# Designs tried in a protein design chat: VH-VL binders against Large ribosomal subunit protein uL10m (mRpL10). Part 112

Target 1, 224 residues: Large ribosomal subunit protein uL10m (mRpL10), of Drosophila melanogaster (Fruit fly) (q9vpl3)
Amino acid sequence: RGKINIQRPKAPHYERARVVAVTQPKYPELPKAKSCFKTRAERTQQQQENPYNEIIAREVRNWLDHSRLVAFFHLSSITADDIFRVRVQLHKQNLHLKSYGSKIIEQAVKNTRYEAIVPLFHSNHCIVFSPDPEKTAALLRIVRRVPQMVLLGGIVEETMLSRNQLVAYAQMPGLHAVQAQLVQTLSQAPGHLIQQLQAHQNSFVQVLDVHAKNQMNEETPKST

## First folded at step 7 (VH-VL)

Design d97 (from d94 with light chain K55N; framework fv_anetumab)
Fold by ESMFold2-Fast, scan of step 7:
Structure d97 (fold): chain C 224 residues (1-224), chain A 119 residues (1-119), chain B 111 residues (1-111)
Amino acid sequence: as target 1 above (224 residues)
Amino acid sequence: QVELVQSGAEVKKPGESLKISCKGSGYSFTEYWIGWVRQAPGKGLEWMGIIDPSDSYTRYSPSFQGQVTISADKSISTAYLQWSSLKASDTAMYYCARQYDYSFPLDYWGQGTLVTVSS
Amino acid sequence: DIALTQPASVSGSPGQSITISCTGTSSDVGGYNYVSWYQQHPGKAPKLMIYDVSNRPSGVSNRFSGSKSGNTASLTISGLQAEDEADYYCSSYDSSSTWVVFGGGTKLTVL
């Protein structure tokens, strides 16, 4: 796709500490105790609101927008020490393991092109982000040794890939034609991402076969 | 074409040691794991364990942990399954198969090695 | 140990369709779309026929199809032929054990 100036998403470690400190405001004093047409339901609703969720949702959107590699995993029971070791291994390869609640993911991707990923997060899950799609092979090599992490699929160069397509991508460089074809297939239905990603294997294989045939035939039409 | 070729049939007595082999060809041997599957006579398939040939990382099914040893020599694209002391209950067909990781299918299989342990 | 439940045998006539079921739990068949089916002829190694519930490897006849509903996966063979007579095994990743588990196998007889 076209050039985009992608920089590493800001690591919000210190920002989170500040947010936690700011999240205890003590008093939102309302000098006008009775405002026109503010219902009791609206007053009750303010107890349900959590500004923290919006801040974290923006962090998730920033990771999605500035990462050229995003991989989705189901996470079975794993100790804090084990996941920390995995996180350290991944970080050395510029791979950033993040976990977010389903509500935050849904809020982050609502009304965006990424809304289709919501069904992947109905159970325990985590996401790995990287600005570098060449790290896909390193990612898969590390994660396949972690039996508690099960690859569901991913997004590479804004193209959604099944787990089998992601493995195939790791073993070969992507082509613009292949990526465009996968994106076009994904545009047919925005829901049920896991099912869509599996269905794409036939289309991906067909596109690769066309490319292989073009390479064998040594087609040279460049300009007309 | 991807191919796994296993060593020939073995006839052994209880207490003897044995090492059988599985040689891969037609793919990058270190990019895939080798799994071992046992099939007792007239019975179903039992997953025994797996090895990553790139660094000899192994993991076993609890039923086979301590009963067998899986190893590999990546320089000759060969994986091994070994017993230090065979039992009559080890009589079975043993298959090697290629597997990417724990959640992936066993996509290419060796022809099998029949191991018969009898007095 | 058999983790997944399959019928011991199924029979059919040439040209008919048959279905073999594979029932597990929410930690295996029900929890993931990672069900595989293997065909084994007598005296031969198993061959992968279906992976990821419904996908066929290259070279596998389109008469073989897979599906899943809840905790039960199914292999359907249409236009049954004599060469289809074999044992069929299902397999799935299991999040409880964190490894692959097999069904007990189903003997298909073509009469």
Scores: ipSAE 0.653, ipTM 0.833, lowest interface PAE 1.7, mean pLDDT 79

Design d98 (from d97 with heavy chain Y102F; framework fv_anetumab)
Fold by ESMFold2-Fast, scan of step 7:
Structure d98 (fold): chain C 224 residues (1-224), chain A 119 residues (1-119), chain B 111 residues (1-111)
Amino acid sequence: as target 1 above (224 residues)
Amino acid sequence: QVELVQSGAEVKKPGESLKISCKGSGYSFTEYWIGWVRQAPGKGLEWMGIIDPSDSYTRYSPSFQGQVTISADKSISTAYLQWSSLKASDTAMYYCARQYDFSFPLDYWGQGTLVTVSS
Amino acid sequence: DIALTQPASVSGSPGQSITISCTGTSSDVGGYNYVSWYQQHPGKAPKLMIYDVSNRPSGVSNRFSGSKSGNTASLTISGLQAEDEADYYCSSYDSSSTWVVFGGGTKLTVL
């Protein structure tokens, strides 16, 4: 089905989200010395029981469901001032740069069509959301000047695209509003079969290629 | 139909200035960056730097920062590599190539410009 | 500074298959699926043969294929032909330096 929300993605009311975050019960923190004696499993179990993570995961899911453009980046070491300048430039174009912990992203996309993206978030990352897929060109013009942000791929009109497919989409002025047809055409790009054959090296590009191919196969009539 | 055409071979003496060119055609020149790659005689490829022709944004490899200047004139779809004072060690083949950004491949290459600096 | 590590030379006979390795670190080859391979004949400009680990540009023979495992990328050439004799270079973006790095190059001889 996947109807696209043409309006800005509906995030939870910011005032409520902030109040909820501030008023959420705090888990008791152990003194640093005692924390050193806890096993990874014990720490992981305590993190899994944090209700704050569920609230933020729901926010991430809402952004994914209501954005017509989502772009994924690996993020190298960058100063707070530099990332703030990038965030401001993107915001002027209705592009929303977000950074979430890998556990929160995994929780948000678990049991959804987006679960395939989880492997890319095991290292430092960020995501850009927008309700407007026509902003893809503006997004790529801004981020290519930020060498610390490496484009991994994205989702346009609910279809996963490799970075090359996303660049091709951005270079088609006046065709950005041609939804499923244009995205489906870009998803037919050659090379997907080779990436799929190399699936033992699970990577974001390989995951996107497999997913894009599967979406293509589901949307086209069966060949004879 | 994408093509990059570079200027002809140059023979110079140490201390002379030089500016070589790379003209793009068959694509929107300002939508792609131009990278410069050096190859010393009998050696491998070295990435020198890159320019965005849309506003002349540049970035250099540290080995070439301050050694050369990269520039572009988008009105004639041409990028340039320039030395203010050549050294014998600048003797090499110089290639320009099209690149979308730092993480993308150099997908179309110029034929190369041989620069020979000798006394 | 060190480039990506390639064998200096590889040889094969017509009709055989050969593989050229390219070893880096987690900040370059291991960190991204953005490895490229270039073919260079003597006196000619390099030509892009493989990009993004395994994709071929239009006009490149399907005898050329690429793969990656961890920090090592590989270029495989099947059905070797005389015209495959050339130097081959791997390349990757390096997040540590934030620029492109090249391998040292591998000379392929077809005997």
Scores: ipSAE 0.608, ipTM 0.804, lowest interface PAE 1.7, mean pLDDT 80

Design d99 (from d94 with heavy chain Y102W; framework fv_anetumab)
Fold by ESMFold2-Fast, scan of step 7:
Structure d99 (fold): chain C 224 residues (1-224), chain A 119 residues (1-119), chain B 111 residues (1-111)
Amino acid sequence: as target 1 above (224 residues)
Amino acid sequence: QVELVQSGAEVKKPGESLKISCKGSGYSFTEYWIGWVRQAPGKGLEWMGIIDPSDSYTRYSPSFQGQVTISADKSISTAYLQWSSLKASDTAMYYCARQYDWSFPLDYWGQGTLVTVSS
Amino acid sequence: DIALTQPASVSGSPGQSITISCTGTSSDVGGYNYVSWYQQHPGKAPKLMIYDVSKRPSGVSNRFSGSKSGNTASLTISGLQAEDEADYYCSSYDSSSTWVVFGGGTKLTVL
């Protein structure tokens, strides 16, 4: 057998039209960027330390101080209508969904026992607060239907819990005293929890972009 | 004591309907999702979809949307995978597995149901 | 579709240490610490060996360990034994598709 010749086949007009219709825009915006897009001015304001950030940080501290349940989530691209429906479902259970910038959270938890949570917020995130720790099971049932919200961990009765520990707490049946005992038992491996948070910080990559300016930010958690 | 038990092997002809089952025991069936995973002969694992047995909420992989139906009956702790009209390309091992949510592993697996579709 | 890239095969001798890689993107392996590894012997169901990148379920030998660097997760098997001969699959949560994705699988041969 022998040689083969290269030929330019003619694609059908329908096939070409279909390819063009499926082609992404030359400069596409990822779904997360489309849903959570911020202007350069808004990003600059968020990064600047100013009196506004101090005021909002105090609001965050107030939520932390008055909530016996705090759960942290990564938030992927989600429509305003979908997140509103989630907020309504959560509110019926006395669960309050809030979003804050990473610098504001760092400022809020600086010099507190919760400084270790800062690495969890180096990408898009949201937090759910409640005065009632027995609502943990209801919270997790609701958010399981929202694949855009991925549980990172939480604080129950002022004790930091990993994702798996929080799920274990939620699966504990009914008695608040039994749940409190479980929290104490689960929290007795603090070295492992800190290792998990450090591993998350080292391996976590912003889904849409790696911003050089974020890398140049020299603000650090208390521990290096 | 968590266990998932699947129905036995099936041999079918193209165009026939089929419904296979996965029964959970040793845990609260409605607290976990059941996922279905396909493995064609000599090939790797393909995620098909999940069901939340508490209200029969389902999500499918785009590759399996419209090709198969996932359902569950929480009163008997059983999930199902169903075809209205089988194709020869549906020949595969089908596994069910338990999953808490999107960020958790498939932690317990059924033994598998071999489905053979031949003319 | 296969979202995660694994080598098709890897081999080792008894007592050796081998490593299997699993490479994804920032939306899956690189973005989250939710990588799992499954072992499948011929004719059997997959078994969870590693979850959350590096954690072992009860009953899994400490010869199995997991790690991650950037967009690549690794499964390492030390003190390789004949019974370790199997197919190994990685998986991760993927935020872009909002479901779990699998790697193509790696056949481990013990020579």
Scores: ipSAE 0.310, ipTM 0.658, lowest interface PAE 3.2, mean pLDDT 79

Design e1 (from y85 with light chain D94T; framework fv_anetumab)
Fold by ESMFold2-Fast, scan of step 7:
Structure e1 (fold): chain C 224 residues (1-224), chain A 119 residues (1-119), chain B 111 residues (1-111)
Amino acid sequence: as target 1 above (224 residues)
Amino acid sequence: QVELVQSGAEVKKPGESLKISCKGSGYSFTDYWIGWVRQAPGKGLEWMGIIYPGDSDTRYSPSFQGQVTISADKSISTAYLQWSSLKASDTAMYYCATSFYDWGEFDYWGQGTLVTVSS
Amino acid sequence: DIALTQPASVSGSPGQSITISCTGTSSDVGGYNYVSWYQQHPGKAPKLMIYDVSNRPSGVSNRFSGSKSGNTASLTISGLQAEDEADYYCSSYTSSSTPYVFGGGTKLTVL
């Protein structure tokens, strides 16, 4: 049974096959002609100008339309093995981690109510979808152990929320209508919410920069 | 308050079958992994396997694969460890423990079940 | 599977500081920041003392601290007290198929 290696081109070992089956998306797969393996270069070309982008954009719109919880994350460098482990744990909680190129996201949300989120995806990103907003607490608990994933904000019951508002929502007891009303009360106008989400992203970058500088200063002996 | 309650001590002869239990309470049973850890007399801790009760996803240590069966009944929030045929070398304390992550720590432990196999 | 390497025993006197090492490979301790430490008193179940290398659960004394350098994780106990006398086990993540490997254990004696 040995080591599970996500980067291997061979058919997965029995245990990896089981895990892959569990983490498969619940949406219909692309037609065989359009779901063939692509190299990184071919994938980049696909995102530039290609009919496949429309199919993937439709997939993104389906996730947005069928999910009552959508969370947006900044994604730092992470190994394929580590992100696979995170995907498996999220999937057990009915949380589906997806990564799409910025152009595909823009194409998917253009001329929709979600268009305001486009600026969030101009940096490295990933999105978590779920039909169950009760899983927000489980999502945050899992992501707390994944420092490469930084929460930027999200959408709950079609209402856009900042990071702090999502954290507050996660801490509320399951009161159904009361939680829905509170989500409406916590929401901001889209323009102001996007500014808050961008500020959170910039604040995290600043914190990382300060931390990195402090780390370097700690490694350098104090000398006068 | 999270609690794991294990079944009582067992005294068996070689070749007999055995099934011991671990009942969880005070948490969402189907949202946590349950692991089994063995400790032979005067020896250290050995991980045996884990199960996710929500979907019965089970993983075994290579040393215990095929030697034991781990299962769970989510209707009564109980996990099980079973042997078809006990050996004298199975004499040990058996602990169940729970973890939210399959890469994480065991944050809550049962009191242990002592299994003695002798002739 | 091969257990992580810990010293069989360590000793210290009340008020002193001691460190217990836990050495693995680049595929477990060296490859991940998922190292935990457990305390076990005679006849009792293990108790989680440290997780994710250096984090303490609520209710665990700040006298217990964890660190890691390369393939070696360390548990440090400051201000030793008589009740700290116990067996200590480290554990590390290794892979999705075999998520746990324990160290051989260290008996701490407070003299």
Scores: ipSAE 0.588, ipTM 0.796, lowest interface PAE 1.6, mean pLDDT 81

Design e10 (from y85 with heavy chain G104S; framework fv_anetumab)
Fold by ESMFold2-Fast, scan of step 7:
Structure e10 (fold): chain C 224 residues (1-224), chain A 119 residues (1-119), chain B 111 residues (1-111)
Amino acid sequence: as target 1 above (224 residues)
Amino acid sequence: QVELVQSGAEVKKPGESLKISCKGSGYSFTDYWIGWVRQAPGKGLEWMGIIYPGDSDTRYSPSFQGQVTISADKSISTAYLQWSSLKASDTAMYYCATSFYDWSEFDYWGQGTLVTVSS
Amino acid sequence: DIALTQPASVSGSPGQSITISCTGTSSDVGGYNYVSWYQQHPGKAPKLMIYDVSNRPSGVSNRFSGSKSGNTASLTISGLQAEDEADYYCSSYDSSSTPYVFGGGTKLTVL
């Protein structure tokens, strides 16, 4: 236990600690904290300070505006240790896994071209950002080993792509080879792509077991 | 295309230092993990550790932590396994192998380096 | 330190099918679908035969297949051939200790 610091208040020490914390490596693994326990101050700040949500929404908009690759995932139950392992591997490939509350995402994409993605975030979700769209293949290679993360769709070079289109993009040799195809996709029926992205809400069952999907189509018209 | 080439066989005495190498080619050296696997004569495979050359992130098996040093030089696409003081029990074949993941299979393997430690 | 349990040896005749088991715990084989199988001929480096329980790398014969039930993974070799005679090792991710653990190995003899 340390002695009481007689030099209260500690504003200079607090500011220094905050700067150090911001500049610390993004990989440090912390001991498991009481994730459900919040101090009264934290709860009060969250409830009273609307500006906090605005700041985080601005951060989300900056990620969307400055990332050439954005991928949306449904996230099933996964341990903190397992998702941290995935986050570290993604970061090695310049892929940045972010989790934001549905309220924050809704606020961030409000009145933007991406407003249609809001329904994707009504359940547990996460987003991967990258400045490099050619990392799509690396992204898919990593997440195929994480069954708890189910790809819903994404945005490549500001063009919305369904899961199947994003998978096809990942298999192409170079970015310039797909530019004409992306332009043609944009000039076709855009509403169809949005509908495909939204339909992927239920696709995790289908992705995990293709045989089960075929079986359901044969046995009953009611698919999940 | 992808190839891992390891240094030649070594014969050493107990107490001597040694550094063996594994040179990668045909792939992006800094985007894959390189692991070291030990196989004592007539025995099975033992995982020793891995390194990510892009940032030198290194992880060891508890059995080999502090007994060996794993390093990499990305300018020459070469990974290393080093002992400060060899023991007779270090006599083994040493393989390097590459993996895209730090938790998964090794998809490409080097030919192996035989290390013999005797007095 | 911690090895997955494999039978020391298995044998079969040409044209037959054999199965090699690999048993672990819920922290490795049972908890994840990251099981791999390696083939090693005498004096050679191991070769990846199966990854993610049942997937084959390019160039691996479809005679080799993998499966898993609970804490036990299995490698099955159908239409056994003389060149299949080798040592076979399973491996898995291990959440309780090192990220990677090997089985003790199984010597396959083709009679």
Scores: ipSAE 0.542, ipTM 0.766, lowest interface PAE 1.7, mean pLDDT 79

Design e105 (from e2 with heavy chain F106L; framework fv_anetumab)
Fold by ESMFold2-Fast, scan of step 7:
Structure e105 (fold): chain C 224 residues (1-224), chain A 119 residues (1-119), chain B 111 residues (1-111)
Amino acid sequence: as target 1 above (224 residues)
Amino acid sequence: QVELVQSGAEVKKPGESLKISCKGSGYSFTDYWIGWVRQAPGKGLEWMGIIYPGDSDTRYSPSFQGQVTISADKSISTAYLQWSSLKASDTAMYYCATSFYDFGELDYWGQGTLVTVSS
Amino acid sequence: DIALTQPASVSGSPGQSITISCTGTSSDVGGYNYVSWYQQHPGKAPKLMIYDVSNRPSGVSNRFSGSKSGNTASLTISGLQAEDEADYYCSSYDSSSTPYVFGGGTKLTVL
């Protein structure tokens, strides 16, 4: 491959950015702590730069169009160093972790077959892309050790899957799994799938509340 | 089905070089890390380091950094552990094992290579 | 040198339950859910019995279970059998020094 040229499409630039991210020194300190989400100020500034928003929205559409696996996650607070370590682990399995503002994602997917993902903008989120849908099992193994990332659902072969369907897909090998999930999902209306994804977000909030209370009870002796 | 086959026992003198091997089969060699573990006679397990064959990303225990070299050749699905100059204290059983994570559980183990360094 | 603390030996009779402890610090056992347990018979390679505190690999008997409380992880073997007689090692990720650390090992004797 050659150097990037101003007349070249953005697709070659994405590949180059991915390689650069993996080869980034693990030790160098980051300018400031970063997560899969941007700060409020950074998001507000991007929204006011309307032409920039459309450029990034096209980048998101390009990732969606060139990825056979897309997974959506809720992201809790995580340090820049920790998320960088996760990105490196994911990249070894051809999995690419991206973070975009909710308004940009909405602009990217509006009037497309992916519009159903809009409700996932509700809180802090990040997205993992891959050209290889058989890497779903590897993805779930990696995030098993990242409690800050909670799977909400995904898209496999342009077909939207709930969290449970994506987990089931990860446990089934090869082309048979792809066919089975496509048949299953083709029987579901997009509205039904959206409700399923939203329900998972609500369940996550409940799980976090229960988990927080259980953690307090375990770490601190109960006073009576 | 998953198998790690290690090279045979070695008897060496102090100051000699040595390279032992660990050949993987029955799985995707470039999708798993390969770690090396030392066990001195009658002693416990000691983690030495780990390599990802897909890109040769290698990580060492501080105790072994600079004392050994870990490498891999993905074209023949083989990982290596090498010494430039052996010491009597290197006498041990050496195991290789696969891991999905860089600092994770070691799931499939080789049979071990006994290295004896004596005069 | 910086091994996780395990008892040197433990013993039990067939049919009993025994527990082996593995104690570390907040930078290893206490800070992460990345504890594994290995079984080693004399002259053989270790075998993974438990990973991520309480998960069993395919083919490992459900008589083996793992748990963790604070800085101490535990391996419990129920319905003890003669073939369980072996050395058992715990391991963990360690954020403060060696990135991966083993316990000193526990010899299990089935009387």
Scores: ipSAE 0.543, ipTM 0.754, lowest interface PAE 1.7, mean pLDDT 80

Design e106 (from e2 with heavy chain Y101F; framework fv_anetumab)
Fold by ESMFold2-Fast, scan of step 7:
Structure e106 (fold): chain C 224 residues (1-224), chain A 119 residues (1-119), chain B 111 residues (1-111)
Amino acid sequence: as target 1 above (224 residues)
Amino acid sequence: QVELVQSGAEVKKPGESLKISCKGSGYSFTDYWIGWVRQAPGKGLEWMGIIYPGDSDTRYSPSFQGQVTISADKSISTAYLQWSSLKASDTAMYYCATSFFDFGEFDYWGQGTLVTVSS
Amino acid sequence: DIALTQPASVSGSPGQSITISCTGTSSDVGGYNYVSWYQQHPGKAPKLMIYDVSNRPSGVSNRFSGSKSGNTASLTISGLQAEDEADYYCSSYDSSSTPYVFGGGTKLTVL
């Protein structure tokens, strides 16, 4: 009562402190430069270097590296039940249906011979992989029943084939070895391709000629 | 050429067990489904079930699940249809047939096995 | 078990065309393009004549054709011949119950 526990600051000091606080320039809190002033290029590069995307891109590369048959499809709306049934039937034939985001595919094939496929994946898509190129006919038989899957093209024995070329490959099971040679030749100089096609035509003519002559002999066996 | 050869006709009594066979040749046995189709005397075709020999994935018609067992031995390219206890109502012709799809067309058929169950 | 409806019998004369119908529901014939047709001669195994509504296996005459409209599939036999006299069965995938179902069968008589 007679004494106070706290001494009040002197009036001149208190008034001076108020004036100083009002007149000092205030520096607004700025976010750290690294979080707010990244360039567009730096932000895009960091997003593309997402560790999750790199893991999945490695998975895609493994499928490409270990598959002798890769087929690319446009995929329209399809129910989960229907795609599951397709996936099971494909798996029975050692055909593996996979779907990956376009950016992941781009990361997987960048700076590889397969980079040209990237434009195929700007819309809804899926890919079928197999270690066995003889399964191309089985693949086309299965997808015939799936109108939501439209064949765009593929890779057979590391060579890119159009839709029509892949269909033609599937239709020649007895000539798979010849088709593999033709596919290899298509990746070489045009002169070599002409030579291979002429050799193939001569082989076809020989087979047809021998078959025709054998058929004639079989049809007239009693002439002796 | 694709061929399915079935076991010979059987005459059994009610309560007896039976196993009939279907041997495939001329194709990749493990790459095609084999189905069993029943035809009672003077009646139509009934789908019983199907097996994929490559992994023994087996699927049954609800009407036949628990009544029969479908199996396959890929080492001898043979599929089987088995009953633990036959009934007179099991009297029928039994066909095996191969299909590329689990619920698709049957492209090749066996000659049939006639099973007669009577006292 | 039969799930698809076929006429019990049809008849025609040599050289004519006949059509056999196969009617189901939206869960089988109407919902999918997986309709097949089989020919069965007395005492013989069935033979696949048509698959996936309208496709013919190798070796099947072009006189046999298939079509579908709504819940009804049809088998048409043109230029009818005596050898066509047989029982004909349709079949389809069925999403609602038995995964694969047959029609009751149609006896074709060539008069």
Scores: ipSAE 0.578, ipTM 0.784, lowest interface PAE 1.6, mean pLDDT 80

